# Designs tried in a protein design chat: VHH binders against q6mzz7r34to333. Part 34

Target 1, 300 residues: q6mzz7r34to333
Amino acid sequence: TFKDETFPAADSSIGQKLLQEKRLSNVIWKRPQDLPGGPPHFILDDISRFDIQQGGAADCWFLAALGSLTQNPQYRQKILMVQSFSHQYAGIFRFRFWQCGQWVEVVIDDRLPVQGDKCLFVRPRHQNQEFWPCLLEKAYAKLLGSYSDLHYGFLEDALVDLTGGVITNIHLHSSPVDLVKAVKTATKAGSLITCATPSGPTDTAQAMENGLVSLHAYTVTGAEQIQYRRGWEEIISLWNPWGWGEAEWRGRWSDGSQEWEETCDPRKSQLHKKREDGEFWMSCQDFQQKFIAMFICSEI
Below, E stands for the ipSAE of ESMFold2; O stands for the ipSAE of OpenDDE; V2 stands for 0.75 times the mean of E and O plus 0.25 times the DockQ between their complexes.

## First folded at step 11 (VHH; framework vhh_h_nbbcii10_fgla)

Design y1 (at its last look DockQ between E and O 0.81; V2 from the best seeds 0.79)
Fold by ESMFold2, look of step 11:
Structure y1 (fold): chain B 300 residues (1-300), chain A 126 residues (1-126)
Amino acid sequence: as target 1 above (300 residues)
Amino acid sequence: QVQLVESGGGLVQPGGSLRLSCAASGFTTYTFRSYTLGWFRQAPGQGLEAVAAITNSGGRTYYADSVKGRFTISRDNSKNTLYLQMNSLRAEDTAVYYCAAHPGYGTYYTDMYDYWGQGTLVTVSS
């Protein structure tokens, strides 16, 4: 089994910032087959954003971009390649990132940092034992220098590093924007779309009473004009990279809200898939009020 | 309301060094730690360009290609101060330098920054 000497299973690969800030101790490194869950898989079923759950690094800027990327087969195939824990397995995994005008291959061993047999950073999906998100996060940490280098990065960097594309940025409080048109146009073009909330009362990301997270990045997953009462309303869907089992928006158009009961739009069952997976709808009006930035990363 | 005041500009010979400071004050609900910070500049006859940015944690930095290896951005959250150490200065670095703050997640695009200082002039000339 492969052991990576350039990004070892040691505290140097985690980095001083996270070791100090989180007071990490008792960290050990294990390969997925040595964890207590079921048999490990690199990819189980289809790739989706719902396979991702953010862990101890504050890397939502990367994971939100990744969530958007999972809907683009060209980019996800380029980055993830064909790999498994069975065929010719030797504890080696490879990923590609865009760096300085070219795709760069990053190689890692599959030893993941754990505490008490639980992954410290991105966690594998509990029901499926699917490890591509954990391993991809490790590869990006290696590219940047350490897991600490994932801590509160730049929103633009992840989008470019995953695509080689160009960024359109939108300050949601400074300019009018037709959100439904912008999101639909970007989605049709295969662009990645992320957004971010402003700072909260603390200097770290925190869940708020309304179910959003302050100082946090989300994936934009869709936008629609929906029939509502005697007219139409614009709504936008978002995915929180904190993942399944976490707080979601509690305002208008949230799961279980009065708006979903009142709408007679024939697409209601298609749009309102009641799941506790980090994805939710909100009105575009609330979105522009509660978020500050949206980024669209498009092909050259 | 957040106020940003730059200082440390002046006349320097080519190859010289200069350290800019940006003192921040006027915080109400948030603290200095909550902001992404950046240095931007405007040379005579040119538009505004990003020079460097630093995340709220200080763990990540951005530099324009023209200044990489010569300039260093840093922040001291205990003093509410942002710094730009400028080494190996060139005539092309002559500009008004602005400190700016974004009340959100890390970004280095100018139109994302809400709070701006009045600027400090740096002149690199023999």
Scores: ipSAE 0.664, ipTM 0.861, lowest interface PAE 1.3, mean pLDDT 87
Fold by OpenDDE, look of step 11:
Structure y1 (fold): chain B 300 residues (1-300), chain A 126 residues (1-126)
Amino acid sequence: as target 1 above (300 residues)
Amino acid sequence: QVQLVESGGGLVQPGGSLRLSCAASGFTTYTFRSYTLGWFRQAPGQGLEAVAAITNSGGRTYYADSVKGRFTISRDNSKNTLYLQMNSLRAEDTAVYYCAAHPGYGTYYTDMYDYWGQGTLVTVSS
């Protein structure tokens, strides 16, 4: 099987900064086939943002962009290509990123850093043994230099690296924006959309009482005008790369909020999903207050 | 109450070096560390442009193409200070250089920065 000597199964690929910060010792590297949980899959059925679960790297800027990418068949195909653990498997995977005005191929082996048979970073969700997120993250780490280099990046870089597109940045506190129109237009155009919360009381991402995470990046997955009482309200859908229910909005229009019980909008059943998967609705008003930045990446 | 104060600007010959500093105040230790910091510049008759940026933990840096390989941005969170080491200076680097802070996740887009210093003039001339 293939071994990547340019990104070896060694501490150097993780990076000293991350090793020190996380006090990682005796990290071992295993191929997906050697991990418990059954036979591995590159992609199971189809790719979904819900396949992504952030691990030990503070790379929400990348994972949020990746979550948005899953909604664009053209770009996701360009990056992921057709690969598998079955047909002509050689422990080698290939990904593409946009760099310096061109698509570049990044080749990796499928050895992943683990501790106690658990991936240190992005891991398969719900024991489905779907590894495209883990491998893509590794490929991006290689591109940037190490897993340590995934920490605390620039939101626009991930978007451009995945698309080669152009960025429209929005400061949510200083620029009035028709969010529903902007998001719908962008979505229709196949654009990627991410957003970010402002910093909190610490220098790291912190879960807040309202269910949001400070100093964190999210995917914007949609926006709608919804019937509410005698009028209309504008809501926006977000996805947290943490990918679990405890990291979801708890205010108005959240999964368990009263607003969903009160609305008579015929699209209620379609829009309202009570899942613990990191995705949630909130009012555009709350979004503008609780978030600071939104980025739209559009095709040139 | 957040204040940024630049220093280190001046007159230098082409090929020379300068080191700019930005002293930040009005932050707690964690608050300062959580901010993305950047250097921006405005040349005479030109618009404001990003020169370099550094994320909260110093995890990643950004450089404009025009300064790559010549300028180095760094930060000392223990001193609440941002630095810009400028080497191999050129006439086209002449500008007022501003320190700025973004209260959130990493970005180097000018419009995203909420706090700005007064600027320090850098003149590169023979």
Scores: ipSAE 0.909, ipTM 0.953, lowest interface PAE 0.5, mean pLDDT 95
ESMFold2 (binder alone), look of step 11: mean pLDDT 83; pTM 0.852

Design y2 (at its last look DockQ between E and O 0.74; V2 from the best seeds 0.77)
Fold by OpenDDE, look of step 11:
Structure y2 (fold): chain B 300 residues (1-300), chain A 126 residues (1-126)
Amino acid sequence: as target 1 above (300 residues)
Amino acid sequence: QVQLVESGGGLVQPGGSLRLSCAASGFTTYTFRSYTLGWFRQAPGQGLEAVAAITNSGGRTYYADSVKGRFTISRDNSKNTLYLQMNSLRAEDTAVYYCAAHPGYGTYYPDMYDYWGQGTLVTVSS
């Protein structure tokens, strides 16, 4: 099987900063086939943002962009291509990123850093043994230099690296924006959309009482005008790369909020999903207050 | 109450070096560390452009193509200070250089920065 000597199964690929910060010792590297949980899959059925679960790297800026990418068949195909653990498997995977005005191929082996048979970073969700997120993250780590280099990046870089597109940046506190129109237009055009919360009381991402995470990046997955009482209200859908229910909005229009019980909008059943998967609705008003930045990446 | 104060600008010959400093006040230790910091510049008759940025806790850096390999951005969180080491200076580097702070995740777009210094003039001339 293939071994990548340019990104070896060694501490150097993780990076000293991360090793020190996380006090990682005795890290071992295993191929997906050697991990518990059954036979591995590159992609199971189809790719979904819900396949992504952030691990030990502070790379929400990348994972949020990746979550948005899953909604664009053209770009996701360009990046992921057709690969598998079955047909002509050689322990080698290939990905593409946009760099310096061109698509570049990044080749990796499928050895992943683990501790106690658990991936240190992005891991398969719900024991489905779907590894495209883990491998893509590794490929991006290689592109940037190490897993440590995934920490605290620039939101626009991830978007451009995945698309080669152009960025529209929006400061949510200084620029009035028709969010529903902007998001719908962008989504229709196949654009990627991410957003970010401002820093909180600490220098790291922290879960807040309202269910949001400070100093964190999210995917904007949609926006709608919804019937509410005698009028209309504007809501926006977000996805947290943490990918679990304890990290979802708890205010108005959240999964368990009374607003969904009160609305008579015929699209209620379509829009309202009570899942613990990191995706949630909130009012555009709350979004503008609780978030600070939104980035739209559009095709040139 | 957040304040940014640049220093270190001046007149230098082409090929020379300068080191800019930005002293930040009004931050707690955690607050300063959580901010993305950037250097921006405006040349006469030109618009504001990003020169360099450094993300939270110094995770990653950004450089404009025009300064890559010549400028180095760094931060000392223990001193609440941002630095810009400028080497191999060129006439086209002449500008007012501004220090700025963004209260969130990494970005180098100037419109995203909430706090700005007064600027320091850098003149590169023979």
Scores: ipSAE 0.909, ipTM 0.952, lowest interface PAE 0.5, mean pLDDT 95
Fold by ESMFold2, look of step 11:
Structure y2 (fold): chain B 300 residues (1-300), chain A 126 residues (1-126)
Amino acid sequence: as target 1 above (300 residues)
Amino acid sequence: QVQLVESGGGLVQPGGSLRLSCAASGFTTYTFRSYTLGWFRQAPGQGLEAVAAITNSGGRTYYADSVKGRFTISRDNSKNTLYLQMNSLRAEDTAVYYCAAHPGYGTYYPDMYDYWGQGTLVTVSS
């Protein structure tokens, strides 16, 4: 099976920052076939943001962009191609990223860094043995130099590297924005949409009592005007690349909140799905107060 | 209010070097470490251009293609100071250089930056 000499299964591919900061030693690298949980899959069902669970690299800037991209079949097919752990498998996987005005191919072997029998970085979602997100993250780490180079990157870079598109940036505290119109217009155009919270008291991401994470990037997945009492409220849906329900907003319009029980909007069963998958709704008013940046990345 | 003050600009020959500094003060609920920092420049008759940026932790840097390999951004969190080391200067580097701060996740687009210095002029000419 293939062994990548340019991005080897070694500490150099992880990088010193993460090795020192996480106090890692003797990291073991395994192919998905050698991990517990049965036969591996590249793609098990259709591709979804819910296949992604962020691991030990603080790369939410990349994973949030990827979450938005999973809904665009052209970009997904361009980047992921058709690959498997069965047909003509040789331990080699290929991905494409936009670099310097062109799509470039990144080739990796499928040896993933593990601790015990769990991936150190992006993980297959709870025992589903689906590895496209882990392998794509490795390919992006190779493109940037190491897994350490994924740690706290720039929001714009992931959007451009995945699409070759043009960014519209919105500072949520500096200018008025019609969030529902902006998100709906961008979604119809097939654009990627991400956003970020401001810094907290420290220089690292921290979960907060309200369920949001400081210094963290999210995918914007939708926005609606919804009937509420004798009027309308604007709500926005977000996805946290951490991938679990404890990382969800706990305020107004959150899963199980009184607002969902009280609304008479005929679309509520379509909009409100109680899943602990990192996706949630919040009011646009709360969003604009709690978040600082939103990015829309569109093709020209 | 956060205040940023640039220094170190001036006249320099092509091929020369300059080091810009940006001293930051006026922090309230957050500290210098809470900010993504950047250097931006504007030549006469041109738009504002991102030159370099550095994340809150300092672990990642951004450089415009035109300055990669020649310029180095760094931050000293103990002195609340941002630096730009500019080597191998060219005539096209002539501009007013601004330091700026963003209280959030890493970004290098100027519209995202909340706090700006007054600028320092760098002139590269014979």
Scores: ipSAE 0.646, ipTM 0.849, lowest interface PAE 1.4, mean pLDDT 87
ESMFold2 (binder alone), look of step 11: mean pLDDT 83; pTM 0.856

Design y3 (at its last look DockQ between E and O 0.88; V2 from the best seeds 0.00; counts 0 for: pae E 2.2 > 2)
Fold by ESMFold2, look of step 11:
Structure y3 (fold): chain B 300 residues (1-300), chain A 126 residues (1-126)
Amino acid sequence: as target 1 above (300 residues)
Amino acid sequence: QVQLVESGGGLVQPGGSLRLSCAASGFTTYTFRSYTLGWFRQAPGQGLEAVAAITQSGGRTYYADSVKGRFTISRDNSKNTLYLQMNSLRAEDTAVYYCAAHPGYGTYYTDMYDYWGQGTLVTVSS
């Protein structure tokens, strides 16, 4: 099977920043078929943001953009192509990214860095044998130089690298914005939408008491006006690339909040799903207060 | 409250070099390490252009295509200072250069930067 000499299964592909900062040891590189969990798949059933779970690289800026991209079939097909672990499999995978005005193909082998039997970076979901997110992250690491080059980046870069599109940027503390209209318009146009929290006291992302993560990027997944008591409130849905329920907002309109039991909106069951998957609702008022940036990336 | 002061501008001939510095002070809640930092420039009769940006730890950088390979952005978090090393200067690099800070995840869009210096003039001419 294929072995990539330009991005080898070695410490150089991880990079010194992550090796030193995380004190990584016992790192081995394995192909998906050599991991426990049964036969691997590139895509199992269909592509979803819930297939993504951030690992040891602090690359939420990329994974949040990718989470939004999973809802755009044209870019999904452009980037992921048609690949499998069965048809014409040779341990080689390819992806496309937008670079310097053109789509560039990035080729990798499917050896993934593991510690024990677990992927060190993006992880496949529990009992799920779906590897497209792990392989795509590796391809992007190769494009940038190493997994260490994924460690904190620029929000604009991921959006452009995945689409070649044009960014509208919104400073949430200094710009008036009709969030529901902006999100609905962008979603109907197939645009990618990401947002970010402000820095905390440190230069690293940290989970906060309110359930948000500081210095962190999220996917914007929807916005609605919802009936509440004798009026209406505006709410926005977000997805945390960490991909698990402990990383969800705990204030108004959160999964366990009284607002969901008090609303009589007929769309309640459609909007409110009690899943620990990193997706949550919050009021647009809280969003505008707790987040600092929102980016909309549109095709031109 | 947060204050940014540029220095190191001046007159140079084409092909020459300059090193810009930006000293930061006035922090109350967050420290210098909490900010994404950038250099922006405005040439005569033109709009503001992003030149370079650097993440909180310095692990990632952005460069405009027009300066890539010639300019190097860096930060010294122990000295609260941002730098721009400018090599192989061209007449097109003539501009007022501003340092700026953003209190959030990395970006190089001007609208995201809340704190700005007063600027330092760089003139590249024979």
Scores: ipSAE 0.524, ipTM 0.802, lowest interface PAE 2.2, mean pLDDT 87
Fold by OpenDDE, look of step 11:
Structure y3 (fold): chain B 300 residues (1-300), chain A 126 residues (1-126)
Amino acid sequence: as target 1 above (300 residues)
Amino acid sequence: QVQLVESGGGLVQPGGSLRLSCAASGFTTYTFRSYTLGWFRQAPGQGLEAVAAITQSGGRTYYADSVKGRFTISRDNSKNTLYLQMNSLRAEDTAVYYCAAHPGYGTYYTDMYDYWGQGTLVTVSS
């Protein structure tokens, strides 16, 4: 099986900073086939943002962009290509990123850093043994230098690295924006959309009482005008790369909010999903207050 | 109120070096390490442009193409200070250099920065 000597199964691939911060010692690297949980899959059924679960790296800026990418068949195909653990498996995987005005191929082996048979970073969800997210993360880590280099990056870099597109940035506190129109237009055009919460008291992401995470990046997955009482309200859908229910919005239009019970909008059943998967709705008003930045990446 | 004060600007010959500093103070809600920091510059008759940016922990840096390999951005969170080491200076580097802070996740787009210093003039001339 293939071994990548340029990104070895060694501490250097993790990076000194991350090793120190997490006090990691004697990191073990294993191939997916050697991990418990059954036979591994590169992609199971289809690509979904819900396949992504952030691990030990503070790389929400990348994972949020990746979550958005899953909604664009053209870009996701370009980056992930067709690969498998079964047919002609050699422990080698290939990914593409946009760099310096061109698509570049990044080749990795499928050895992943683990602790107690669990991936240190992005891992398969719900024991489904779907590994495209963690392998892509590794490839991006290699591109940047190490897993440590994934920590606290620039939101626009991930978007451009995944698309080669152009960025429209929006400061949510500085200028009024028709969010529903902007998001719908962008979505229709196949653009990627991410957003970010403002900083908190530390330089790390922290869960807040309202269910949001400070200093954190999210995927914007949609926006709608919804019937509410005698009028209309504008809502926006977000996805947290943490990918679990405890990291979801708890205010108006959240999964368990009263607003969903009160609305008579015929699209209620379609829009309202009570899942603990990191995706949630909130009012555009709350979004503009609780978030600071939104980025739209469009094709050139 | 967050305040940023630049220093280190001046007159230098082409090929010379300068080191800019930005002293930050006035943090109440957020600590210095919570901010993305950047250097921006405005040359005479030109618009404001990003020069370099650095994330909270210094994990990632951004450089404009025009300064890559010549400028180095760094920060000392223990001193609430941002630095810009400028080497191999050129006439086209002449500008007022501004320190700026973004109270959120990493970005190097100018209009995302909420706090700005008064600027320090850098003149590169023979």
Scores: ipSAE 0.896, ipTM 0.945, lowest interface PAE 0.5, mean pLDDT 95
ESMFold2 (binder alone), look of step 11: mean pLDDT 83; pTM 0.850

Design y4 (at its last look DockQ between E and O 0.79; V2 from the best seeds 0.74)
Fold by OpenDDE, look of step 11:
Structure y4 (fold): chain B 300 residues (1-300), chain A 126 residues (1-126)
Amino acid sequence: as target 1 above (300 residues)
Amino acid sequence: QVQLVESGGGLVQPGGSLRLSCAASGFTTYTFRSYTLGWFRQAPGQGLEAVAAITNSGGRTYYADSVKGRFTISRDNSKNTLYLQMNSLRAEDTAVYYCAAHPGYATYYTDMYDYWGQGTLVTVSS
């Protein structure tokens, strides 16, 4: 099986900073086939943002972009290509990123850093043994230099690295924006959309009482005008790369909010999903207050 | 309230070097380590442009194409200070250089920065 000597199964691939911060010692690297949980899959059924679960790296800026990418068949195909653990498996995987005005191929082996048979970073969800997210993360880590280099990057870079597109940035506190129109237009155009919360009391991402995470990046997955009482309200859908229910919005239009019970909008059943998967609705008003930036990446 | 004060500007000959510093203070709600920091510049008759940016942890940096390989941005979170090492200076680098801070996740777009210094003049001339 293939071994990548340029990104070895060694501490250097993790990076000194991350090793120190997390006090990691004797990191073990294993191939997916050697991990418990059954036979590994590169992609199971289809690509979904819900396949992504952030691990030990503070790379939400990349994972948010990746979550958005899953909604664009053209870009996701370009990056992930067709690969498998079964047919002609050699422990080698290939990914593409946009760099310096061109698509570049990044080749990795499928050895992943683990602790107690669990991936240190992005891992398969719900024991489904779907590994495209963690392998892509590794490839991006290699591109940047190490897993340590994934910490707190620029939202713009992830979007451009995945698309080669152009960025429209929106400061949510500086100018009024028709969010529903902007998001719908962008979505229709196949653009990627991410957003970010402002810093909190610490220098790291922290879960807040309202269910949001400070100093964190999210995927914007949609926006709608919804009937509410005698009028209309504008809501926006977000996805947290943490990918679990405890990291979802708890205010108005959240999964368990009263607003969903009160609305008579015929699209209620379609829009309202009570899942613990990191995706949630919130009012555009709350979004503008709780978030600081939104980025739209469009094709050139 | 957050205050940024630049220093280190001055007159330098082409090919020379200069090191800018930005001292940050006045943090109440957020710590210095939580801010993305950047250097921006405005040349005479020109608009404001991003020169370099650095993430809160210092793990990632951004450089404008015009300064890549010549300028180095760094920060010392223990001193609440941002630096810009400028080497191989050119006449076109002449500008007022501003330090700026973004209270959130990393970005290098000018309009995302909420706090700005008064600027320090860098003049590159023979």
Scores: ipSAE 0.806, ipTM 0.903, lowest interface PAE 0.7, mean pLDDT 94
Fold by ESMFold2, look of step 11:
Structure y4 (fold): chain B 300 residues (1-300), chain A 126 residues (1-126)
Amino acid sequence: as target 1 above (300 residues)
Amino acid sequence: QVQLVESGGGLVQPGGSLRLSCAASGFTTYTFRSYTLGWFRQAPGQGLEAVAAITNSGGRTYYADSVKGRFTISRDNSKNTLYLQMNSLRAEDTAVYYCAAHPGYATYYTDMYDYWGQGTLVTVSS
């Protein structure tokens, strides 16, 4: 099977920053078929943002953009191509990224850094053995130089590297914005949409009492005008690339909130899914207060 | 209420070097290490241009293509100070240079920066 001599299964591919700051030890590199959980898949069922679970690289800026990308079939197909662990498998995987005005291919072997039989960085969802997110993260690490080079990058870089598109930026505290119109228009056009929280008291992401994470990037997944009491409210849905429930908003329109019990909107069951998957709704008013930036990356 | 004060501007010959400093104070909700920091410049009669940016921890930097390889951004979180080392200066680097801060996840888009210094003039000429 293929062994990539330019991005080897070695500490150099992880990089010094993560090795020292995370005090990593006992790191071994394994191919997906050598991990517990059964036969590996590149894609199992449809491609979904819920296949992604952030690991130890502090790369929410990339994974939030990737979460949005899963909703765009054109970019999704261009980047992931058609690959598998069965048909003509040789331990080689390839992905495309936008670099310096052109799409470039990045080729990797499928040896992933592992600690205690678990992927150290992006992990496959429990029990599904689906590896496209892990392999794509490795390819992006190779493009940038190492997994350490994924650590707290710039929001706009991931959006451009995945699309070649043009960013519209919105400072949520400086200008009025019709969020529902902006999100619906961007979604219909196939644009990627991400947003970010302000810093907290430290220079790292930190879970807050309200369920949001400071210094963190999220995917914007939808927006709606919804009937509530004798009027209408605007709500926005977000996805946290951490992918687990402690990172979900606890205020108005959150999964267990009074607002969902009281709305008579006929779309309630379509919009409100009570799951620990990192996706949640919040009012657009709360969104503008609690978030600082939204980015829309559009084709052209 | 955050205050940013640039210093170190002046006249320098082409090919020369200059080091800008930006002292930060007046923090309330955040500390200096909570901010993404950047240097921006404006030549006479032109728009504001991003020059360089650095993440809150200092682990990642951004440089405009026009300055990459010649300029180095750095921060000293113990002194609440941002720096720009400018080497191999050219006439087109002549501008007012501004220090700026963003209280959120790292970006280098000018519109995302909330706090600005008053600027320091850099003139590159014979």
Scores: ipSAE 0.634, ipTM 0.850, lowest interface PAE 1.6, mean pLDDT 88
ESMFold2 (binder alone), look of step 11: mean pLDDT 84; pTM 0.865

